# Designs tried in a protein design chat: VH-VL binders against q9nrl2r1430to1533. Part 253

Target 1, 104 residues: q9nrl2r1430to1533
Amino acid sequence: GGVHELSAFEQLVVELVRHDDSWPFLKLVSKIQVPDYYDIIKKPIALNIIREKVNKCEYKLASEFIDDIELMFSNCFEYNPRNTSEAKAGTRLQAFFHIQAQKL

## First folded at step 13 (VH-VL)

Design x74 (framework fv_nezutatug)
Fold by ESMFold2-Fast, scan of step 13:
Structure x74 (fold): chain C 104 residues (1-104), chain A 121 residues (1-121), chain B 107 residues (1-107)
Amino acid sequence: as target 1 above (104 residues)
Amino acid sequence: QVQLQESGPGLVKPSQTLSLTCTVSGGSIDSSYSWHWIRQHPGKGLEWIGSIYYSGRTDYNPSLKSLVTISADTSKNQFSLKLSSVTAADTAVYYCARGPYTSDHYYMDVWGQGTTVTVSS
Amino acid sequence: DIQMTQSPSSVSASVGDRVTITCKASQSISSYVAWYQQKPGKAPEPLIYSASYLYSGVPSRFSGSGSGTDFTLTISSLQPEDFATYYCQQANSFPLTFGQGTKLEIK
């Protein structure tokens, strides 16, 4: 943890939010719009929740932050078939994340 | 700290079914990960057997044809391998592993210690 | 199936040496390669994913590079604990395949 790591996590989340491919990940999937999502995905997460956890200093290790980001991508790939715009956005955003995460 | 532990008989007779179980501790089987079986023949490299995902979907190595079944019991935090009609060629160290679940690529970030299986009469 | 070929199959080196191991895929796999270290009687341990990213806890003397078909694992200053067998793995398509291994031995 610590102040340096929190600043780095915040910067990375902001970069992810601003990325063109962040649109499937900005907030939790709606139960009304996608009712079967929560039958399939047992640990839902989104960038707004991860950002809140960063702001509240809930990540003690960089690995915990990385695990939550990876959970977000794995949920996308589990629910969305590979040929969907969601899965394609997730693949590109995950690649961007891996490049940026080298700085952690 | 997530740990994986293989269990099953160390000796299996030819033509029988090899049954191995991987127990997950320090975490749970969930949609964040893919779950894999890999084996290593004596003095040889690594061979991927197959994978299972939280959805119940499986992928198998075509070289093992229809002989492989992988299943998961999330209530017990376990996933299992069954390899039918074994021969001496199936003698190997068997590993279970997990990796991040993605649409396009699969890596293995946590491995079990491995369990030695000998196929012999 | 994508074939992964490592070079060399074995190498002898001394503590402090720079060691380079290469891995060639039979077709393009973008950056979807991982590297593992295996010591005798032990399970493989992950070193690198997506060609160049180190797993948490892996010493900085390890680095990976490459894209397409040609990949490299480098140990910048060999330590006694680094004598092991190293494997590359393509993560691009099924079946997942590993290189044959490179055995790093003390000179």
Scores: ipSAE 0.000, ipTM 0.550, lowest interface PAE 15.5, mean pLDDT 85

Design x75 (framework fv_nezutatug)
Fold by ESMFold2-Fast, scan of step 13:
Structure x75 (fold): chain C 104 residues (1-104), chain A 121 residues (1-121), chain B 107 residues (1-107)
Amino acid sequence: as target 1 above (104 residues)
Amino acid sequence: QVQLQESGPGLVKPSQTLSLTCTVSGGSIDSNYSWHWIRQHPGKGLEWIGSIYYSGRTDYNPSLKSLVTISADTSKNQFSLKLSSVTAADTAVYYCARGPYTSDHYYMDVWGQGTTVTVSS
Amino acid sequence: DIQMTQSPSSVSASVGDRVTITCKASQSISSYVAWYQQKPGKAPEPLIYSASYLYSGVPSRFSGSGSGTDFTLTISSLQPEDFATYYCQQANSFPLTFGQGTKLEIK
């Protein structure tokens, strides 16, 4: 069960990282560059953290993995106005994720 | 599938605090959605009151910001509205609603039935 | 705040008619507009999002168009169940704002 599920999660995270629209999501937002981010976003997350959790077998259910990915997108749309390049990248990457999540 | 239901008192006295709760069933309060309160005055159009997100952030209509508080209790699958210092102008049908949280889909896709609130002595 | 103004405030039509409702934003909102239908005594239901995308389950006789400040909702062949009030909503910035509504009445 777990080995197959880890392989699927790892594959999906790699596909997300390689997507052209992943740039806002690769690492946690810089506290120095964007100091108000952590006043607004209470549960920060990024693809590097999600990948680490996959590698450490921290997701017990596919729903927990999906929840963390969706939290990442939710944070993006909450912090960034709809007309920003970040929000537009997030919208396209989220649509890609929903298609790929069918593999889970 | 997913349903939202408003609950609270139908009658509130002027100067008091209106408290309404929205119960979510058939789904959960998760990071994919924003959760909204909208009201409709008798014979008038729709007015957005505010929203809450999975992170706990809130956005309020500036016209109401000093008077409104929205909170969520994900363990109970509920989110709530408190509107302080009510007047007769706050008489309306109050709706809770869910919206997809993406840049392309900022609209309310599921609505509660609405609850009528009358402010009178 | 972005003001949304609908025209007309009411329209009388017959089954089979093509009906057009317009919505004007006080400043550019790109394509970030949604349309809702509200029947008497009921909550609003979504029809259109992002100016032109049909919400799931909405009949193909409904269509939306426009960008910038001018938006249109069209019903190509009016059915009895379409008599309702229609609202536009801008999704560009907070606070979210709605048009005043257009009441579609039977002729």
Scores: ipSAE 0.005, ipTM 0.592, lowest interface PAE 12.6, mean pLDDT 86

Design x76 (framework fv_nezutatug)
Fold by ESMFold2-Fast, scan of step 13:
Structure x76 (fold): chain C 104 residues (1-104), chain A 121 residues (1-121), chain B 107 residues (1-107)
Amino acid sequence: as target 1 above (104 residues)
Amino acid sequence: QVQLQESGPGLVKPSQTLSLTCTVSGGSIDSGHSWHWIRQHPGKGLEWIGSIYYSGRTDYNPSLKSLVTISADTSKNQFSLKLSSVTAADTAVYYCARGPYTSDHYYMDVWGQGTTVTVSS
Amino acid sequence: DIQMTQSPSSVSASVGDRVTITCKASQSISSYVAWYQQKPGKAPEPLIYSASYLYSGVPSRFSGSGSGTDFTLTISSLQPEDFATYYCQQANSFPLTFGQGTKLEIK
């Protein structure tokens, strides 16, 4: 058999998912646990949704992929106060993303 | 890749409302960024007017707060500035700009080319 | 409001010179300062964010340093295309504020 390389977007999403600070971003925020989240955040997104979009080839440009990742971080910072564990994890993961995204 | 373009009248009469629009291409204003208006008076430095976020939140320079409104139209991929009761002091080049939306900083990484506005009778 | 004061207001230099521009904040802004380059008739172009990080495509001869209230932009080995006006901006709190600008002129 042959070996197939993962797309650049798939490789980057996998690295984000594996990062220790990905826990707030792996799946959509629970409306049961955080019912006011969806009153504040009008464009919810998470890594599992972004990964599905990558697998369905929905990103035609690197900028579209980057915009969805940045939306995910922006939602985190909009909802969560600066000194929360969520915001701190988001800040570290966003910095990691910016370094990795230079390869795109 | 992402580009911003200002449009609006080059001349406005004193006491009228200045209306400017920024058209975004190559990206969406819904994408979790901050969107800013900045102006530059003739021969002088830069003044931040205000910003709007994908969430609909706005922040305004307190020196202009009673006079300024920033709004977004996602269907047109545009955001706009309205500045009421203009005077000659509002004569400037007006820029729109994009920044990241983070918990800890507010920079502008993409700028429009600017549009000149003259307030005169 | 946080006031940003640049020094000098203008500087004359020759190609190949090392040029230093300073920016002082009236209050501590940690590392949240950006630097912009503006050529006549053009929009400002971003050079540096968070005091020391270069934007993509900015030549390595540009560097930034500082924290708290005192910040520096350095251009090592000045090139002809570097003659422009430079602005600092505090990115710490609203309203966002800019320095008055430093004009870099050919000697």
Scores: ipSAE 0.007, ipTM 0.609, lowest interface PAE 11.3, mean pLDDT 86

Design x77 (framework fv_nezutatug)
Fold by ESMFold2-Fast, scan of step 13:
Structure x77 (fold): chain C 104 residues (1-104), chain A 121 residues (1-121), chain B 107 residues (1-107)
Amino acid sequence: as target 1 above (104 residues)
Amino acid sequence: QVQLQESGPGLVKPSQTLSLTCTVSGGSIDSGFYWHWIRQHPGKGLEWIGSIYYSGRTDYNPSLKSLVTISADTSKNQFSLKLSSVTAADTAVYYCARGPYTSDHYYMDVWGQGTTVTVSS
Amino acid sequence: DIQMTQSPSSVSASVGDRVTITCKASQSISSYVAWYQQKPGKAPEPLIYSASYLYSGVPSRFSGSGSGTDFTLTISSLQPEDFATYYCQQANSFPLTFGQGTKLEIK
């Protein structure tokens, strides 16, 4: 058990973290660097938070895990204009996620 | 349980390429793990050299100035280190190690026993 | 690069003692720290991962704590086989870096 148990959610989060387009999503957006972010985005989330929830067994259904990942992408597109590097990275990573999530 | 075993020449001359191989048993290198090389200079602490992810992605310690190549041979269940242009400063015990699929945590759960490499004329 | 600083560099203790070793990261690494034990002539062995999780088979007298930049390894009641060098490692990002080591010696 323990670190040798590889859950489907763990595998997918690791693949997302290692993807070249994960850089906008690894950690929560900084209040110092982007002070208006938390005025616009009411439910902030990032891959490190989702990973912690997986490790703590907080997802009871695959749909709850998928919803948190989709919330992360939705926040990206809501805050960042479509022509930004963040939005373009989000578009590519979301497409990758949709392919991988078919295994869930 | 998974076991790792280092092999390679124990003596290398300055300016030559050091080549080491890690043979994995009890598990497949074509699985969702990181495979690492770490070294330890005589009487000193541990230095991470680099790693290869099962997907083929490599990460190297920048302090080694692009002298490092790590590769995997899934048919032999082995991964290997090449360190070019060695000097006496490369004299160390070399370890191979596995990191779990929690790649964002990057710790090593299984280690080889180590192989001593001396760089001398 | 993230620098890991251990203290003390060496500690002398007797069997039955409580021993504490600390590790400080140069920047926040959340809980992404591991601890290893190395005996002379042997490979390092994992003790703790993700700051506080005990690796399988490791005796319960070992424990880890901390988050952010400050981390601690504790041995609650030292046994003869525990005399070794201990290393912390940041597991957050590449390049991976280790503390300089703490040698635990017989008093």
Scores: ipSAE 0.000, ipTM 0.544, lowest interface PAE 19.6, mean pLDDT 85

Design x78 (framework fv_nezutatug)
Fold by ESMFold2-Fast, scan of step 13:
Structure x78 (fold): chain C 104 residues (1-104), chain A 121 residues (1-121), chain B 107 residues (1-107)
Amino acid sequence: as target 1 above (104 residues)
Amino acid sequence: QVQLQESGPGLVKPSQTLSLTCTVSGGSIDSGYDWHWIRQHPGKGLEWIGSIYYSGRTDYNPSLKSLVTISADTSKNQFSLKLSSVTAADTAVYYCARGPYTSDHYYMDVWGQGTTVTVSS
Amino acid sequence: DIQMTQSPSSVSASVGDRVTITCKASQSISSYVAWYQQKPGKAPEPLIYSASYLYSGVPSRFSGSGSGTDFTLTISSLQPEDFATYYCQQANSFPLTFGQGTKLEIK
């Protein structure tokens, strides 16, 4: 068969999804499990939404893609106190992202 | 490429309010970053003044907290510093800067060129 | 507030030299230190974050190390463009605080 190469954005999103610290970011935060989240966070986003935007070619510039990923991390740190498992996972995953994003 | 540019008066009289604006281009202030103000006194090191997160949450240096207000205007893609009741000790170069928002990695990755403010009569 | 004490305050060196600058935090900050380079009349530029991660575009001759309270910035082979003032910053908690700076001068 034929082999298709993934875009740079798609490759990075796949790497983020597969990272051990991606668990807080895979899907939008549940209103049922975290009722006050959407009162505090005005621009919710998650890796599944970003991946969908990549697949639909909605990012025209690398900066737009980077901004969405950074928004995701910023929401995590705004909502979650710094000593939580979520904030610690976000800190490690963001550091990984910053290294990988240098390639963009 | 994201760029930051400070603007405001170069000379301010004692007891007045210093007002500086940072204009951001190449990226939105409504993007989930921390937006910082830092100053540098003549011949001295750097002093962090405060920051605003895109949500409007502010953090101020406790040494300046009662005197400092930082605000953002998303429609103009700007954030601003107001420092009230200035004295000669507030004479410095003022920088605006962008930083990633994290629990443990508060550093500034993009800086403006700086604007010199002199407080004198 | 976390105090950052930087040493030396100045160092004279020649092109090709190995230079080390140290920074000590008044309490443990894990690995949450950033380093900046500032040239006369210009804004600081990031070099290193999280003690050892090189910022994008920074030459590999720059490296950072340390954890807890003691941190170092190393330039393995000094170049002419490296003569500048260097600052450490604790990245652990607000208020953010900087070292006093180390001025790297031509010998």
Scores: ipSAE 0.000, ipTM 0.566, lowest interface PAE 15.0, mean pLDDT 85

Design x79 (framework fv_nezutatug)
Fold by ESMFold2-Fast, scan of step 13:
Structure x79 (fold): chain C 104 residues (1-104), chain A 121 residues (1-121), chain B 107 residues (1-107)
Amino acid sequence: as target 1 above (104 residues)
Amino acid sequence: QVQLQESGPGLVKPSQTLSLTCTVSGGSIDSGYGWHWIRQHPGKGLEWIGSIYYSGRTDYNPSLKSLVTISADTSKNQFSLKLSSVTAADTAVYYCARGPYTSDHYYMDVWGQGTTVTVSS
Amino acid sequence: DIQMTQSPSSVSASVGDRVTITCKASQSISSYVAWYQQKPGKAPEPLIYSASYLYSGVPSRFSGSGSGTDFTLTISSLQPEDFATYYCQQANSFPLTFGQGTKLEIK
């Protein structure tokens, strides 16, 4: 059920936030620091937004939650060249997410 | 649980256009995944045909680029393959697949069951 | 295009054996390789991505290693359900390309 799924989503988001490689994903990319980001990325998202959606019971299905997390990673890889610290952090965090998502 | 299902004609005549559709359930194609077409010729290995991303970006195998179009219909949660001017060499099992977008490229984590297409008069 | 070459093309093994399949890329692909298992009449199933990460639900007897041009898939203790054809795939550049496949047969 819904209540158990929301508790699982919250736990997983907390684990992602606490991971060493979460730093590129904690909050939306700043327009001031990265002016061209929003010219390239049409569906921006970050862990703080996903966590708020979990807390507001906006995910009805596990697949919707997983889709938002994967969107976050795909945005990282679309914007950041492969050899950047952001892309490397994203690759490691995505692998961690895939292991943890087995709970869902 | 996300599932993909291919549909389209099993028989196509030479010189015609092959049209296949992949219906996605349990997830949205308007998401951060790549959506792929792969084929397998009888007794041979796998050949990547192309992919589409939620932005509308398409990537095609250069060997097929002039003949292939991949499109998406988010209202039906489907993506489709059109392969023009088919020959007997296009006889294959056609798969659709989903891939997480990783480091600017794709791995395929969910596959349809495949649909057999025979090109014959 | 990046060419992926698998060896051996076929291997015969017994239940309980350690089996290793090799995949060579024609140029460096860092760690951007995946491995798939395909049984006759069925779609490929993912085993490994980014050279060494196991897909969800894949038994721990499967492992991947390698970087650059040389990659290996290892099955540490072969089970009856593991007899299948195995494919590697590079994800470094378009077009995405697969190895020719390795058929794992019962001895």
Scores: ipSAE 0.276, ipTM 0.804, lowest interface PAE 4.0, mean pLDDT 89

Design x80 (framework fv_nezutatug)
Fold by ESMFold2-Fast, scan of step 13:
Structure x80 (fold): chain C 104 residues (1-104), chain A 121 residues (1-121), chain B 107 residues (1-107)
Amino acid sequence: as target 1 above (104 residues)
Amino acid sequence: QVQLQESGPGLVKPSQTLSLTCTVSGGSIDSGYAWHWIRQHPGKGLEWIGSIYYSGRTDYNPSLKSLVTISADTSKNQFSLKLSSVTAADTAVYYCARGPYTSDHYYMDVWGQGTTVTVSS
Amino acid sequence: DIQMTQSPSSVSASVGDRVTITCKASQSISSYVAWYQQKPGKAPEPLIYSASYLYSGVPSRFSGSGSGTDFTLTISSLQPEDFATYYCQQANSFPLTFGQGTKLEIK
C-alpha cells in the first residue's frame, strides 16, 4: 500500500467532495438542527473526517477507507427515507463511488 | 480482499434448530454494510432469509415468520443465523453475503461459498 | 410480496449471439433491480444494480435496462464463460425477492 494507496484515496475523496451530490456528506450533521440524528446514528462520519484520516495516513488498507465511505452512505439511508433529497443525493453519489472505487 | 465463509452442521433432524455462522475476513463486520443470509433449495432459485446491519437492526423474510433470528458478534467478526423447528423444506444451500446499504438497491457484492444443509431423520 | 417472473426459463444460444432475458415485477419497483450470474456449484456473482449500473469488473457486453415492471438483461456478444443461470432481484420493498432464474445453455 503506502504512498500509492494514500494518493489514490486523496484523489477519490476530492472527486466525491466536488460531486454535485456531496452536499449532505461534507460535514457532520448538526445536533442543534437535527436533534434526533445521534439517537439513531451511533457511528457518525462525513467527508471532512475521512479526508482528515487520509491526510494523517490513518488508513492502512483500501478496505478500511472503503468501509468508512460505505458507513457514511449507510448512515444517510438509515436516517433519511428513500424519497428525501438527502437519500436521492446519497444514492447517486454512492453509485459514482462504486465506479471510482474499482480503481483502488 | 473481503471473504465470507459459512460454517455449521451439514445434517439436521426435523424439529431441531439450525445454527449457521458466517466468518468475515479482510474487513470488519461493524462497517456500514448490510450482512445477509440467502438460501437456495435444490434445483430452485434464491430465497432471501434476512439481514443484519451495522446498527444492530434486522430485517426478516415474513414467510419464515417467527422462526428466524440473525445476530452479530463483532468481537469474533461473525454473524449468525438460527432457524428453529426445521423441516425437510429447509434443505438448501445456505449463503452468507455482504451488500452495500443503499436507498435504491440491496444487491449482494460478496458471497460465501455456500454450505449444504440437509434436514432428514 | 413482490413476485419476480423471468422469461424465458431457459434459452439456447451460440457464442457471438445477442441474448436478452426479461424480468417482470408483479408491481412497480421503479429501477430497484439487480442481476446476478450463477455457474453450477458456485455462489451467485453480481452483474448489475439499479437496473442499469454495471458492477465493478463486469464485462461491457452486459447491460441492463427497464423501469417500472419490465426489465431486461442483454449480453451483446455471448462468450463461452457466459453460459450460466441468471437471476433478477427486486429491492423496492422487503422481503427481497428473486426471479426463478433463466438458464442460458449452449445450442
Scores: ipSAE 0.024, ipTM 0.711, lowest interface PAE 6.9, mean pLDDT 88

Design x81 (framework fv_nezutatug)
Fold by ESMFold2-Fast, scan of step 13:
Structure x81 (fold): chain C 104 residues (1-104), chain A 121 residues (1-121), chain B 107 residues (1-107)
Amino acid sequence: as target 1 above (104 residues)
Amino acid sequence: QVQLQESGPGLVKPSQTLSLTCTVSGGSIDSGYSWHWIRQHPGKGLEWIGSIWYSGRTDYNPSLKSLVTISADTSKNQFSLKLSSVTAADTAVYYCARGPYTSDHYYMDVWGQGTTVTVSS
Amino acid sequence: DIQMTQSPSSVSASVGDRVTITCKASQSISSYVAWYQQKPGKAPEPLIYSASYLYSGVPSRFSGSGSGTDFTLTISSLQPEDFATYYCQQANSFPLTFGQGTKLEIK
């Protein structure tokens, strides 16, 4: 499970980045624009950080990669009320991720 | 492909209110980006006027804060600038632009073509 | 307000030349600088963000460097389409402020 899993992680991150609903997840939330975010969210993460970890071969197991993606979605739903554009985008992107992750 | 287009009157009289609208196509204003107004006086550089964010938050240049209002109409996919009590100093090309959602870096990646506003009697 | 000062205000150069434009902030802004290119009669286009990251699709001949108060935009081998005015912008705090611009004229 090494090289092919890393290739699959890169492919999946690229598909997530290309998805229309990726906009809340591309980079870390701005502290200037959303000052209370980092008071609430203790483990911030975003797709650019996850992609860097994939490229540096920091994920030893598929479960570690999946855990980081799920952390990203959990942070979104913890901070953002259900009726927000962020939460709605997160719901759709997470569903897409679950379908694509079956390929791992 | 996201595209922005400014519209409004080319000529405004001194003391009146300038109203400009930016129409967004190929993407939604209700999608987590920041939306900005920038102007450029004849033969001069760029001046940031203000922005409206996905949250409804507005930020204004303090030099214009008492005179400027930015609003968004998500049903029309538009955001607008109102600048009150205009003078000849407000003669400029006005641009609308899209900025980042999740970054503190505040660069504008998509710009309208600009609309020329002349303040004259 | 953070003041951004560009140098030079204008420069004339030939195709193939290395061109350097500098930008100085009145106080430390870490790496929160963007650079834009504006061609005559057109809207500005992004080139660089976070001092050194190329915006998508920007040719590799463009590069940015610097931190704190002193920033540089470099064009390693000038092309005819690079005739334009270049602006730096600080992204550290509101209000967002731009340099006065540097006009690049091709000899």
Scores: ipSAE 0.005, ipTM 0.580, lowest interface PAE 12.0, mean pLDDT 85

Design x82 (framework fv_nezutatug)
Fold by ESMFold2-Fast, scan of step 13:
Structure x82 (fold): chain C 104 residues (1-104), chain A 121 residues (1-121), chain B 107 residues (1-107)
Amino acid sequence: as target 1 above (104 residues)
Amino acid sequence: QVQLQESGPGLVKPSQTLSLTCTVSGGSIDSGYSWHWIRQHPGKGLEWIGSINYSGRTDYNPSLKSLVTISADTSKNQFSLKLSSVTAADTAVYYCARGPYTSDHYYMDVWGQGTTVTVSS
Amino acid sequence: DIQMTQSPSSVSASVGDRVTITCKASQSISSYVAWYQQKPGKAPEPLIYSASYLYSGVPSRFSGSGSGTDFTLTISSLQPEDFATYYCQQANSFPLTFGQGTKLEIK
């Protein structure tokens, strides 16, 4: 807990953003480009929102930060079929996240 | 850290309904996960009973579907199993577990300690 | 239902040995396999997901491989704490199903 973990969250979000497989996760899915997304996904989230929550010190526990990252991946896999480039990117980025999250 | 704890009666009579509750701490059942019930018969392997996900969708083992109900209570941060018309064959250790909600892969990353249920008269 | 068959049912090994456990699915399940370790009186603990990804905190001596119908769990240099029962699980389709387990015993 605490300030040290908030700095670690910031570092981890930066690592995720710079990863080659972050492209489906950088910002919220566009309703114009994907009209049915918000009919299926009721708790949308993206790395830019998580980053803002870190900057505003909204995560009090590591588990809250981890839950938001996992929600982002869950939304990806719920919406996107397994064989899509989005789902494949999500699988690789989630595995990377699990390794990096050991630092939290 | 997220922790799961099963609770319920250790002894149930044949033909009655087994009711178990899983209490989740250190995380919310309302987050992007699936929540599972698994059992293990004495001296045997693991059997998946069913799950409920963060949106309330349930999936049940077809061999148990007519007998099983899984529900979630977000206000109490709990999810529960009801298994009706139990027999001695339902004697087992019952586990609750958390799984990442993914179309790619459903594995269970956090498990409760298990609760022993004996079905006898 | 997809049946998962593990081989061997039991294996005796010494500390420092390389141990392999295999798991065979009755139909193709791509890479949708997880592996668990269970010690007597304890809940199962995750080791591997999606056939080859190590779960957080799992020692690097554990590795998984395979795709389609044939999967392996390998322990490269067996440690005393590794004596346990190991289970594979398919995650391709509902119901989720487990192998019957492989008991890893001393000597």
Scores: ipSAE 0.012, ipTM 0.666, lowest interface PAE 8.6, mean pLDDT 87

Design x83 (framework fv_nezutatug)
Fold by ESMFold2-Fast, scan of step 13:
Structure x83 (fold): chain C 104 residues (1-104), chain A 121 residues (1-121), chain B 107 residues (1-107)
Amino acid sequence: as target 1 above (104 residues)
Amino acid sequence: QVQLQESGPGLVKPSQTLSLTCTVSGGSIDSGYSWHWIRQHPGKGLEWIGSISYSGRTDYNPSLKSLVTISADTSKNQFSLKLSSVTAADTAVYYCARGPYTSDHYYMDVWGQGTTVTVSS
Amino acid sequence: DIQMTQSPSSVSASVGDRVTITCKASQSISSYVAWYQQKPGKAPEPLIYSASYLYSGVPSRFSGSGSGTDFTLTISSLQPEDFATYYCQQANSFPLTFGQGTKLEIK
């Protein structure tokens, strides 16, 4: 909820978006391109949605923000087999996030 | 911020089912984590019992698989452990814990305070 | 199952000492090891993940190293609050397994 928290969340989202491994996470998965995704993933989310929630001051606690980022990674690992480029990108980006989130 | 609290009976009779609940506050159990049960016997170290993911996928320690069930109630923000046919060997402190959901590694970064369970007649 | 073996099982040390605890995995686990501190009557507290990364709030006198099968936890200058039991945990595969613990005692 405060200005300091909003600024910290915005900075972290920008860092994630700029990361080389953000490509699977920038926008929601297309139902046309991946028809079975929404049969498996019940709570879809992506960085553009999280960024919008930050800008609308919807996160009252750092834990709520962290929860949404972790949901995004969990969805990636639930849907994509470990050996895929998506899962590998997610593994590296999640590790980066864990280091950065210690600042929150 | 996120806190976990174990609850359940402190005394259970042999052959009965042990039922424990973990209440999560400051976060949602359907938020993209894995939720774990660990126990610690007197004179022994830590033993991982099993976990349930935010999506409802369960993983159990093979040594306990026929005896253990883990379930989640998202409406109450709780997950629970049932251990059937208990014996004195199931006397332990039981912990619940949260970990990130990942493709290749499994850490537990937030733990409850533990609840003591004694199995005796 | 991956077996985690700690050495020593107990160590006596004085405030200001450098203490090292070793953990060996029965097969390669990359860097996927965590370390915990447990004080009597309390839950284990996470110290380290991925062999060398400290959790937020953990004092810098704690450090971890290793990869593959051999891992070490080091306390560079022991403080009174550090007397506890320490556990390693492999995070590589199910079932998750812990070392037997190392008890760090005064003396």
Scores: ipSAE 0.194, ipTM 0.798, lowest interface PAE 4.3, mean pLDDT 90

